VHH binders against q9uj72. Designs and how they scored, part 33

Target 1, 324 residues: q9uj72
Amino acid sequence: MFCGDYVQGTIFPAPNFNPIMDAQMLGGALQGFDCDKDMLINILTQRCNAQRMMIAEAYQSMYGRDLIGDMREQLSDHFKDVMAGLMYPPPLYDAHELWHAMKGVGTDENCLIEILASRTNGEIFQMREAYCLQYSNNLQEDIYSETSGHFRDTLMNLVQGTREEGYTDPAMAAQDAMVLWEACQQKTGEHKTMLQMILCNKSYQQLRLVFQEFQNISGQDMVDAINECYDGYFQELLVAIVLCVRDKPAYFAYRLYSAIHDFGFHNKTVIRILIARSEIDLLTIRKRYKERYGKSLFHDIRNFASGHYKKALLAICAGDAEDY
Short names: E, the ipSAE of ESMFold2; O, the ipSAE of ESMFold2 at other seeds; V2, 0.75 times the mean of E and O plus 0.25 times the DockQ between their complexes.

## First folded at step 17 (VHH; framework vhh_8dlx_2)

Design S3 (at its last look DockQ between E and O 0.60; V2 from the best seeds 0.00; counts 0 for: framework grips)
Fold by ESMFold2 at other seeds, look of step 17:
Structure S3 (fold): chain B 324 residues (1-324), chain A 124 residues (1-124)
Amino acid sequence: as target 1 above (324 residues)
Amino acid sequence: EVQLVESGGGVVQPGRSLRLSCAASGFTFSSHAMHWVRQAPGKGLEWIGNIYRSGRTFYNPSLSSLVTISRDDSTNTLYLQMNSLRAEDTAIYYCAKGRSPETYDFRYAYPDYWGKGTLVTVSS
């Protein structure tokens, strides 16, 4: 039997790290007309985010130049998005993705769902601070103005970053499950409000008890019930919350599979997940992906991406011995 | 098994030129990226530049006007030409190789095996 279910990323602190030499090699890669894209990948995907920050600092110290700026000038398209994205501190990367999801014509609701349904209280507070510092805007106010209805209300609850922690009460779980069951039966505006309040505010461990009690009461899986009862982005957000409570790495595996196979290869979604999860649980996400879909994430990326963009994604994803 | 043997070091006057060589054996030289790195007395390693199997070269911006890297795959030899040498160029000069490029080995361009180095002293 397996030792346990530890979550783990794919990018770790590099041993024998030399930020000065790394910066010199990046300087050479970005000098002149020709760009050494392979060296960019060799270095930046093989360092953790903290080490990348030290490289950027050394680069600035030695050459008087902004590494991210130099890469944006030399690189294009999705490869640029990957390499620039790797250089963001994690809270700022989340803030960056949310800001772009809401600016311009329309809103990228899937980006909002993916980030806000999956982040912990601490991650949400850090991204709110990064958003304010970087964009001089309040994240909650932007979400409020760019969204509407129960979808908005649910996002607004998530973005507070105040989910209960460490609380379990089996008697309350039965009560909460009954409220969820009634909400699926009646589907009024007030029932939608009660449902999202439970899903956004109860602790993960309490919600797992609630979902078990929901199965006992209704004979139905919680996700199936939500899919039958609700629609639109509100339904998608509720499902994302439930899936993250149950098995967050499996949620991201599902999102990656959908991004790769449904509605074409959704580059922004693949890039965002690989970067954001690379030091947290991307290895665990890979395991869930292979368990559920039969093919490795590495295999699917190899077949749908191309060029240095593909090389960068595969370097972040990494593979098992059989993928190589 | 892998060997990288630098040669051509020695004492040279400021303003002069010097060519270093690196004889490679124990691996397929023509399939590997190759590097020059130096270490001045009391200083850390300084990357000089690299050359890919294709002949493409990239240089540390601080040194790019002073150095040229070339390779001769028929003799398994890597070269470093240095011009207008200064006292600050006094260092041990190392030859290094990358890994064999496999389809998805994204580390192949980064140096991972080093020679013992050759000393260059620039003095009056």
Scores: ipSAE 0.658, ipTM 0.901, lowest interface PAE 1.7, mean pLDDT 91
Fold by ESMFold2, look of step 17:
Structure S3 (fold): chain B 324 residues (1-324), chain A 124 residues (1-124)
Amino acid sequence: as target 1 above (324 residues)
Amino acid sequence: EVQLVESGGGVVQPGRSLRLSCAASGFTFSSHAMHWVRQAPGKGLEWIGNIYRSGRTFYNPSLSSLVTISRDDSTNTLYLQMNSLRAEDTAIYYCAKGRSPETYDFRYAYPDYWGKGTLVTVSS
């Protein structure tokens, strides 16, 4: 098999896994006078999330201490964010990132877009449960109160986690495409509502057919049409949905490139994507990144990050032989 | 080819001290962190500690008052000093190789290479 549909992460279950010895090494790294940051990287970036949970339990059992708490006490800045982030179960990490995106003054709309436009029904369900358990609050209610307009309505639809799965109707694809095209021409509130409902509720397979029919009807690529017709975070969210439907690893490659190059190194976005995709499709994201931008993700991280923070990001990202 | 050869094991009386050595070859010893690990009869592996090229050391909190790790980069030799030995210190003692601080290639297990070990028996 060549090309296309296979996706893969960069972090796998370690063979010959020994959580007791790992916990002993982390104890040495964290409980002495100095912190052994290299040890933290060498262990925690080289275990899958399930294995990291077992290490945390072994650490608690042997030393009576909370591994995550000890790391937060010893570490600072972006390095702390990476190492603590690795220790979250995936649904709780998404919940954590959404909570902090909405906490305080202002809202990090790009974090909301990135997470909610890209997650599957199952991931959204688990994320809502984790959010409720951790923060004693309802994720949907928080999104509603922190956002407005059609941007809010679209996020509220996505966070329901009820996208059609496996459904396709090729005859309906042309009709759906006509609705999208009319929405780009008329731009009324009702057209915006119909547009986001199609993008949020139809299956990925159906939407790919719809996008092909949209090209046939309009002569335009769907992303270009949205960019010409709409603005603000509503436009950005619609584009994110289309890109995730079309090629989700390429969407994340685009987000990483933007985070690295548009305003210098946007640390929170880079950290979030590397951690969240490390066991899912980060290897595929690396491939899309190099294909589209000419340089490897590894190279760009090496150029813009520094210190142990850089080492941790590069350990999660991994590289091809030429990167080293 | 990386090689690590432990020596200095044997039978020692309780309360005495013992120093183990590990001769290293096949890599640039002075650029790598080095580790000691032990395995008591019928038990799992127990990490003792490590030492970086700078000479900084880190120890398993359960053993930190009993052991000292040192290195001699001119002879490519790693040492483990053990004091006040007890019967529970009977084990096979292994040296192991870590990564250099300049590498970003984490694809190998850590520690990534192990010696065959040397047996220490603490008995009266």
Scores: ipSAE 0.656, ipTM 0.898, lowest interface PAE 1.6, mean pLDDT 91
ESMFold2 (binder alone), look of step 17: mean pLDDT 85; pTM 0.860
ESMFold2, look of step 19: ipSAE 0.643; ipTM 0.897
ESMFold2 (binder alone), look of step 19: mean pLDDT 84; pTM 0.856
ESMFold2 at other seeds, look of step 19: ipSAE 0.645; ipTM 0.894

Design S4 (at its last look DockQ between E and O 0.01; V2 from the best seeds 0.00; counts 0 for: pae O 18.7 > 2, grease 25.1 > 24.2, placed apart)
Fold by ESMFold2, look of step 17:
Parts: C-alpha cells; structure tokens; sequence
Structure S4 (fold): chain B 324 residues (1-324), chain A 124 residues (1-124)
C-alpha cells in the first residue's frame, strides 16, 4: 500500500564507468564461434540503462556494428530476450512489449493490463511517442482494434495518460465510493462505465480515500467486491488498477509469483517485470515478495529458470539480497 | 597481499614480436580470470583480452590478429605474445586480476587488481 515508502531498484549506475572498455569486452565476447555469455551478463546487468546506451554507442563507433543486432545473431531463446530487452530505453521497451502483445493472431491481454494499469502519465506519454516513432502506428488505435467492450474502454482511458494528480476531496471521495458500491450491485453497462472512469481518472491519493470510504460503506474490500461482481479481462484490469494504487510493488510481486508458479508459458512476464522494474522498484518488489510468500524472489527464480537465462535473471534480481 | 609484476618490455623495432610476462602471487592464480590492458601515451585504457582458468581466451576485435594470451598455472605466470608490432603499439602494458565470484555472485566485470605495468616502445 502506498504510504510514502521509499522504493528502490536493483540496478544502479556502475562506479568508474568506462564505456569504451565495456564495448571492447563485449566485442571480444561476441567475436567468433564461442560467445562469452557470462561476460555479457556481468557487463549489461551491472550498468544502468543510460550507461548501456553509451556502451552501444561506443560499440558502434569502434566496430561499425549494432550491439543489439550482434547479440540477437549469437543468442537464442529466453536468454536473448533478457539481454536484448536490457538494451531498450524504457519507453521503447514498453512500446516493444505492447506491440508484440497485439501483433499477429490473438492478443496478450495480461501484458496490456500489466503495463497500462501500472504506468504513470509521463511514462504513458513517452511510450506512445516511442510506439509511433518505432512502428509508425498509433498505440491508441491499435489497442482499440485489438480489444473490445468495457475492457477496451478502460484501456483507452488509461492510455490517454491524463489521470488527475495530487489532490483529495473527501466529499467527492464519499460520492465516488457510493458510485462504486452501486456499480457492484447493479452491474449495468452504464455502471461499469462509471466505475472504470473513476478508477482511471482519479488521482492515486484520491482513490486511496475512495477505497477507504468504500470499505466504510460496504464493509467489503474493494478487490474482493470487484472479484465477486465482474469477470473476464475487465475484472482483471480493474483489480490491477486497484492493486497498483494501493501498493504497486506488491502488485508486481503478485504478478511474478503467479508467473513463476502457474502452469503455461510465463517466461515473458518474468522477463518483462524484472527488466522494466530493475531501476525503479525491483528491490522493493523483492521485499513485498518475501513478506507475502515466504521465499525470496531469488530462490523462486533459481527453481524456475536454467542456464544463462537463469544467471541473467538472478543478476537482475541482484543475488539473494539477504532476507529478500 | 596480491602482487602482479609485469616484465619483458623495452624498445623493439617495427615488425618484430615480443612476449610479456606477469608473475602473480598472493592469491590462487589458477582460480581467476586474468586480463591484459594497455595505455598508449596520451590515450585511454584499451582492453587487450582475457583468459579464464579453463584456458578460454577472448580478445578485443581490433587486436585479435596481433596478440595471443596464455597462462601457466604451475608457475603462476600470465603471458602476452604480440606480433608484427607497430609504432601505435607503444604503450604501458598492464596485467590485471579478475574478480573471484561464485556462480551467483555478480560483479562490474572490471579487474580488481592491476600491476604497475611494463613499457613497450616500438620505434625505428
């Protein structure tokens, strides 16, 4: 739950940073038949994104080659996804993940939910710009065409990136809580529209007051109420919004735990969260993970993945981090 | 106390070959990756290459046709063989020790201990 806690990532700017030497070492690692995958991990997971961009520039200047391209040629499977993903500027990584979530047959609704429910106004504006520049497409138009119903309407509100910021109004919070409670009772299309407009448009600070008033009025937790009242991706999106408002690191801890322990193909979810949160709040996510689930995130990743893929994920997680 | 002592530098003529040595002590040499780095007058550090305990070697692509790195774990000695030397190869050549890390202990990749270097001057 948001309470003013300091959040912290696991990847920081490296001291005594030398992008030229890093580029030379990466060149050695990628030259010839026998790729030094451990060197790739030891450099790229131990530099912040800004430093990785400088390394890529040095590599191009020295060798006339695209570092990301060279890695894609030498690497395969999930390890490639991790190492290439680290080389994206954050807005472009979000844009990349959304593009691939909607590309081709089917849509990865969980990826859309995870990104759009959790990003700030500024992050959303930057990812829309990156999406347009990289793919020559409008992100909002693609979401509209790939989704439907109240799920679409909610995503379309989130992707505007215009959530109200920084105020509380207790009288309005009480009124909003009554609207949410009525929406859970009536469940009409209009009530669903009112509900998602409140959740998408009110500030985090205001929504926390709204959720407290909802508990006072109904005697019920907001997430439990949504789970009982709605279903499908609309329900999942509404829950994601509430969880992100309350405690965004805990939301990501929940997503990681589910991805690691559920059946099916969940590697993309684990990779995406570790990369996207590595410089923002991944250390705080580790704390929430240990608090809720008893075992460290490091422990569960060690049992989830193998080979250099595992080593890369554990490097981003940053060891066992004592109790975390 | 870690010690790395480079030797074999001096003045050589262009086109010649030269072998540098690095005597290591104060740590378990056979358990560490080792590096060669050089610094030409007025220029920054240039990574030459490394060698792992297994004998695997990796080289700066700009230098890979010029140099060969080897190690002798029985004498705790690291070697750098340089061929077809040119004036631009004039530099101080440093031996450097890689960090000792376990399977899940990560590091910044940079060596954690450096020798004082040996000067190689290539002139006609």
Amino acid sequence: as target 1 above (324 residues)
Amino acid sequence: EVQLVESGGGVVQPGRSLRLSCAASGFTFSSHAMHWVRQAPGKGLEWIGNIYRSGRTFYNPSLSSLVTISRDDSTNTLYLQMNSLRAEDTAIYYCAKGRSKGTYDFHYAYPDYWGKGTLVTVSS
Scores: ipSAE 0.616, ipTM 0.886, lowest interface PAE 1.7, mean pLDDT 90
Fold by ESMFold2 at other seeds, look of step 17:
Structure S4 (fold): chain B 324 residues (1-324), chain A 124 residues (1-124)
Amino acid sequence: as target 1 above (324 residues)
Amino acid sequence: EVQLVESGGGVVQPGRSLRLSCAASGFTFSSHAMHWVRQAPGKGLEWIGNIYRSGRTFYNPSLSSLVTISRDDSTNTLYLQMNSLRAEDTAIYYCAKGRSKGTYDFHYAYPDYWGKGTLVTVSS
């Protein structure tokens, strides 16, 4: 809502910000037959979200026009998605992505997993509020109707936004680890329910103890065990939860690497992560990416994306000096 | 030094079967998940499936009726059996390994090393 102060992102409040001047330059870029896409990038990717809202207000005041509307008329495809996405307040962007993941016949389960497995209690409450206000619909009801089975039950637990905080109990961690081990052996509906309740409801700190105890009794890493025991989107969701508990920036680095390299460049996933994490932890995600994959995120986007779309993604991602 | 060497590629007529092999060395094969992936000409990578140390397999749903993955831990070899091949199955087929089962890293089962691939051409 306000200018971000997250030191781990890549987009920060611009100093000496002048929304009127920005609106004027955007007016010039959007007027007429051609659009100055480079100007859009240079302004909108270099302001925090709160500042972008002020630019839109100045644009409306000066020209009587809706800045987002004008951009949608002039822009197309993935570049439009990036520029429009930058103009959403963060809770509304999450709500927007979830709405479109579920709209129509198909469901984008990876989008549901990525958002719901990674967001904090506060972020989930804010996105539910934004979803209701924007779409006049209940997020929980939509998830229920668009999903099924233990995948649905797990998402429904996450979307409550009521994970325990700050509690650890080593004896309970040992008990929970035994329950998880049994769930991997038996795989009944009851065991799957107990497993997801533990992963969705215990605090991050407690789950780290549980994962250590699981290693002690089974000789397996928790992610390895889930992958061996389960399949489908239920398995993918459980793994996402574990990865987020361990190292959330590393989870997003993995998701970006997969979206860029595995089975084609998945535009929606790359756009969503870059925008959603740009003021939170995208710099940390970049560091994890380079440490684990040997190439910078900047390098990979440069090699796999093209045109003004590529320039916008690179501007949000930013690079180390050696990338330029 | 980790090595993954694919073999068994070549030209195959539509409707026939083909078995690809991947010889693994330089790591403890039995502790790692293994994968098959392919890339058709002018297309993106397509994940075929994987197999865990336990022998459990997961497949791309669009390919599940055509393929079977197996592993032989005694010979450090990964296999891909493909049946009823179609022209659209023409691709470079890659073998890949995941990380060791003992890691706390999130990348346990995802490929962290790739072979150079073997070309399969399905044509009449």
Scores: ipSAE 0.000, ipTM 0.105, lowest interface PAE 18.7, mean pLDDT 86
ESMFold2 (binder alone), look of step 17: mean pLDDT 82; pTM 0.835

Design S5 (at its last look DockQ between E and O 0.83; V2 from the best seeds 0.78)
Fold by ESMFold2 at other seeds, look of step 19:
Structure S5 (fold): chain B 324 residues (1-324), chain A 124 residues (1-124)
Amino acid sequence: as target 1 above (324 residues)
Amino acid sequence: EVQLVESGGGVVQPGRSLRLSCAASGFTFDDHAMHWVRQAPGKGLEWIGNIYRSGRHFYNPSLSSLVTISRDDSTNTLYLQMNSLRAEDTAIYYCAKGRSKSTYDFRYAYPDYWGKGTLVTVSS
């Protein structure tokens, strides 16, 4: 059931890269009375994150100014969020998104699910460090304070960043599948705890065996079983974990489709996924999106966004010749 | 087919002004962002500024008080006016163009094609 395609992003290191000249053009774009928004897009969406860091350093060395700060002064609304977001190192961007998901009165549970269900042990470790350094607070403590119930317990397990790695155990896969089956049938607090511990702690490779054994034992698909047995954010988190284990690019394609179509264009979610996945698997996400939904991601963004914001999102998404 | 030909370079005294021009041919000039870039001896490229069809223009903050960029779309010509020239302004000055403007060309404003340059020497 494992997807066979290699994953690929949409943003690569630019050839013939000149960070000094890039910084000079950004200086021209940002430091006068008028703002050259097209130049911001032409440069920042066409460099990888490592190159953007070199541009920001050149900008600071040359002008004594913070590039992100200058962009926040000149830009507004969602366009500002895209352009500033591109300037964050990936662990800090994840930390930034989690901080804002939990800051204030409400909590953005979908943001918590999307980040914590999809990140590797190494990414979670780096994200926790970035969160501590940037916000002077403990990510785990904030998640605990802002969430409750089995949803919290599952997030707390994921955020430890200690998923098992290495060789699979087929005999244990059958045993784990029986535990998952019983948990779907009985739905007690104890069963919910056992279920989330398996999903959070077993390796991806082991879980794929477990899901196959679950199908053999129950005759049911794991996602369908979870959807029938549970509800709320706990159910959504469990489904996200299963989908990420099976086909992470397809999970993000689903998230993007939902963000664009279900209840209007959810800007924060679209921005976050495009930026966070741009150098990892966004090209693969685009392929899954078109395969599953019929229209390209590029097409849907073009039809639902506007202005320089749209141009920036489309530049990150990129497209094939059919979209242009 | 595409050509960018810089002219107006030469030896000039410090404190004087100089106007460079760039004759463009082989493309629809007014559909492209245009740039000036220079390279002093032994140094890297330094972006001077750009100008769009609309006349909107942007300058390297380090040079903004010393330069003016303009374009004449009827003659397909780009201009660089430099004032109060100094010895440090000695450089090869290049004209450059962006790609054809379109809604979905996300590199249209960035320099794509370069001229051969014209040498400006500010003596003494």
Scores: ipSAE 0.781, ipTM 0.933, lowest interface PAE 0.9, mean pLDDT 91
Fold by ESMFold2, look of step 20:
Structure S5 (fold): chain B 324 residues (1-324), chain A 124 residues (1-124)
Amino acid sequence: as target 1 above (324 residues)
Amino acid sequence: EVQLVESGGGVVQPGRSLRLSCAASGFTFDDHAMHWVRQAPGKGLEWIGNIYRSGRHFYNPSLSSLVTISRDDSTNTLYLQMNSLRAEDTAIYYCAKGRSKSTYDFRYAYPDYWGKGTLVTVSS
C-alpha cells in the first residue's frame, strides 16, 4: 500500500546553456556605474544552481572577480539577499542560514526549526560539512550553546542526521503511539525525551503508522495533541517534524503563508524557502498553498512585495495564470 | 515576421573606427532590449552589450572602452560604434533582441532572436 504525490520544483537546468555569455552579461550588469537588475534576474533565476556555479567560475576566470562579492557591492536590501542566496550551493546555503540564525543577539529559532525538521539525513550531513568548512565551527556545538531545554535536545537529535530509513514495524508503531499518548498525559521531562526520540529517530514510513495508531488510541490528531500538551519552541519543533513527515510541501506552504501574513512580510523566511525549495518541490508547495489558502503564492508575493525584489521572488516562484 | 538586418560591415584598417547599424522590423522596437553579439572565426559567441528603451546601456567589461551602443526608437535602428579597431575585432557582428515583457516570463531582457550578422574584417 502506497500513498504520496510526486513533487517538482520550479527551476530546471536551462537548455542551450552558455556560461561564458551569461558571465559576460553579468559583468556588464555589475561592473559599470549603473546596475542592470533586470538582467541579473533574467539570468540567475532562470538557471539551476549547478549552472549558476559554472557562471560564477566563468565570471572569475574572465574578470578575476567574485560574482557574489560584486553583487553585494552593487545591490542592497532584500534584492541583494535573493540574488546572493541563489549563488550558494544548497548545503552551504543551509549552513549560511543557520550561522546567521545563531550569531548576534538572540536566535532565530524558526529558521533552526524550518531547516533541521525538514532536511534528510544526506542533506544534514552535507550542511554540517559545509558549516565546518565555511565557519571553522561545529554546527552541533553552536546549536547546543544557543538553545536550551527539550528544544535543544530535539534539535541535537535531528542534526545527527541518523533517522532510520525504510523501517516499518506495525507492532512497534502501536507501542510507540502508546508512548506518545502517555507523554501527552504525564508531560514529565522523561516523557518529553521519549516523545522527541520517537519523532526524530523513526523513519518517515514508520511515523506515518505511528500517527495513525495515535489517532486510534487517543481520538486526536497528532498535531492537535502536541498543541494541547506543549508550548514554546519545543511544541513548534514537534509540530514541524510531524507536518514534514505527513506532507512536507504543505508544511512549507504553511510557513510561507505565515511569513507573508503574520506580523508583516518576513523577508528572510520567504527568501530562504523559495531558494532552498526551488529545485526540489516549490511547484508542489505552490499547489498546496493555493489549495489551502485560496489565493496563489504568486498572487500574495505580487501584492506584498515590491520593486526588483518582487520580480526576483516571482521569477523563482515561476507562476502562471493558474496561480491567479 | 521579426527581422533584424545588420549593415555597415566590411574591411577596415587597424586603429580606425566603424559604425554598424541594425534595422529592425516586425515587432514594437522600443518594447525590447537590444543587444550586439559577435563571433570571431572559430570562436564562440561574445556578448558586446545591450541597451534598453530608456537609453540605459551595459557593456562587456572587456570591451567597454572600445564600444558605444545607441538606439533610435523613431527609426527602429540599433547602432554599434567601435573605435581603435584591432585584428582581433574581426568577426561576424549580430544584432539581437529580447522578448516582449510579460507578467509570467522573466527572460524578457535576455536575447531570444538574432539577425544574420555583418562581417567586419580588420586588416592592414
Scores: ipSAE 0.776, ipTM 0.930, lowest interface PAE 0.9, mean pLDDT 91
ESMFold2, look of step 17: ipSAE 0.764; ipTM 0.928
ESMFold2 (binder alone), look of step 17: mean pLDDT 80; pTM 0.816
ESMFold2 at other seeds, look of step 17: ipSAE 0.732; ipTM 0.920
ESMFold2, look of step 18: ipSAE 0.721; ipTM 0.914
ESMFold2 (binder alone), look of step 18: mean pLDDT 80; pTM 0.811
ESMFold2 at other seeds, look of step 18: ipSAE 0.754; ipTM 0.924
ESMFold2, look of step 19: ipSAE 0.742; ipTM 0.922
ESMFold2 (binder alone), look of step 19: mean pLDDT 80; pTM 0.816
ESMFold2 (binder alone), look of step 20: mean pLDDT 80; pTM 0.814
ESMFold2 at other seeds, look of step 20: ipSAE 0.738; ipTM 0.922

Design S6 (at its last look DockQ between E and O 0.85; V2 from the best seeds 0.68)
Fold by ESMFold2, look of step 17:
Structure S6 (fold): chain B 324 residues (1-324), chain A 124 residues (1-124)
Amino acid sequence: as target 1 above (324 residues)
Amino acid sequence: EVQLVESGGGVVQPGRSLRLSCAASGFTFDDHAMHWVRQAPGKGLEWIGQIYRSGRTFYNPSLSSLVTISRDDSTNTLYLQMNSLRAEDTAIYYCAKGRSKSTYDFRYAYPDYWGKGTLVTVSS
């Protein structure tokens, strides 16, 4: 009964894994100007991240070279981004994406929202450590300097990685819901602060009770209320938090659909989500995508991407039998 | 039934050249990438290189100056030419078949079947 509640990825440990032979074949594929891009895909998308790390270590031991560096030298454009991205340990990949979202002129607020609204306390802790080690910078300080207003305050709360875990208090849920309802009515700076503190700090389990009580008190869905009450990136971040609490795979399905359809194919967003979720819940994300949008994620990727880039994305996404 | 039969092994002196053959049967040879792999005594498998149906070759960077792989699709035969042999080239040499290409088969060309191998001893 209702065993479909488990989340699952699309990339699993390969059987009969030989990291030394994989590294040798990658060395052959990357030697010279005649790169064997199909072999890169056929190895790297068919191993889990832990196995890819063992391949990179074997490659360095045998050839004295950095596999990521060699791929970045030989590959270009979005195909490079996919293949190199697969080689990052997950915390470092999140750190890498946040760094590039804030580096230079401008800020990619949707990247900040997507990562910080969706990651667990443990993932945030590991991401901060990876960021410091890789870039010699403090992630919280960089977010502070690159953002402002209630949007900043909310991101700064999320990046602390201190959300309450596993606890529920039904009596407190009613009180929290009343605070959220009043914040939608009054909209002062103080009310915005209390609203984001509740959304950032209460456990997922408690927030689900809070959202039910909010509907009981107000007659309104929490997302609809936020959309009517607020605007800008603050509103988008609050909605992302609520959607992640309710159904995180559905949030990512929505993000992918928007990235594919709203402004043309937004390559960085598609790449980021497919890589980051590939061993966590990408199979579940595919299910939500098809349920909500009618076509499979595989179908939409196939129709918008081309060449080896398409092959790599489809290898990570995988498909159901009818997609092939 | 797929068969890969290596031949041409034996005892050779250091500094000499040797050509190994692999006779293939039981599949459509010219649809498959083909590989040479070796295993020295007490060591793990070492990939030597591959050749695609098109004739494109890729080699283990450690061996690329010492070996040449070729194929003759009319006789279903894979070849390994080895030059300037050294004692460390003593190994069992295996012929291997890659998977055939199909739409979105992301295991294409990776070895999926091995021969029994032929022993090459580089001594005296």
Scores: ipSAE 0.635, ipTM 0.892, lowest interface PAE 1.8, mean pLDDT 91
Fold by ESMFold2 at other seeds, look of step 17:
Structure S6 (fold): chain B 324 residues (1-324), chain A 124 residues (1-124)
Amino acid sequence: as target 1 above (324 residues)
Amino acid sequence: EVQLVESGGGVVQPGRSLRLSCAASGFTFDDHAMHWVRQAPGKGLEWIGQIYRSGRTFYNPSLSSLVTISRDDSTNTLYLQMNSLRAEDTAIYYCAKGRSKSTYDFRYAYPDYWGKGTLVTVSS
């Protein structure tokens, strides 16, 4: 049994930080037709998000210009997405990614799943605020209009940001496990509703007890049961919730591996995870990645990405000594 | 041991030009980006510009019309040419170097070592 795990990111506050000088060097890098992309990487991947915000403020104060705007004018393709993404405050970055996942012709359901299944109550609250302020839209209404069925119902529950926090109750865990087992057997709309309500509303600690009881009752792992019982984005979302409850860094390692190896290199997913987890648990994600897949995340990124885009991703990911 | 020694400072009248030199030793000069930085009395550090091995230069937009940076890799020397000096250009001028460039040094161009500086006073 594993009940305590230290998580750590790869990006920390830089010592001896000088936002004025950083802004001046960025100004030089972005002036004219030519761009010093190496300097952008050397500064922006080597500062924490709070420090990047101070750099952006200094840049605006000195030059009267928007740093993100200037980077978008000078940069292109995925390198632009990495460098601009680093400049968003975390709640606004989540809001930005959700907005673009739903805007336009199609919906990027995997983006919705990855963000909403993994964020804490506080993170969801801040993300909803940022979404409203930035886009003048209600996040919940947009999810409702862009999704359907039990997938929608589950996302709508998650986006409320009201997961229980409290004491565990072993008797209730056994009862909840029986409900999950019945939902896998009967598969009615009402059973699906009860299942997602348990997964979305019970505390992480309670759900770990529920998953243990589920295995005791059914003889089956919860993820395997969901995979056998359900399909589509509803199934994908339920699995994401379970994986995040058990070992959130391992969930992101799985998503990164899939994004790199399945259906080609899925740039948006790799960029989103590296940026969003860089100050939270990306170092732990790297450990889980190597444990599960036998090669370092650094190694895989180096082999599948190119140019300054690769350099930026590798700078955010960082590596162990053997990677260099 | 790495050393960067600035020279050429002194008292200069407004409107005149001045060329500063930085003698480098203790590292492979031509593998590093080189920088000039200044600090006016009572003020913070102000980045002037940099030059890469290739000769590419980048300047603080506020100073780009006033300065020119060059390097001579055969003599391990960095230069700063300053024109039309004003009283506000009074400062200690520092030479600085980036790290040794390698494929995975993501800080290679950012200054990591500084000289002791040379004082330039623009007055009378």
Scores: ipSAE 0.608, ipTM 0.885, lowest interface PAE 2.0, mean pLDDT 91
ESMFold2 (binder alone), look of step 17: mean pLDDT 80; pTM 0.814

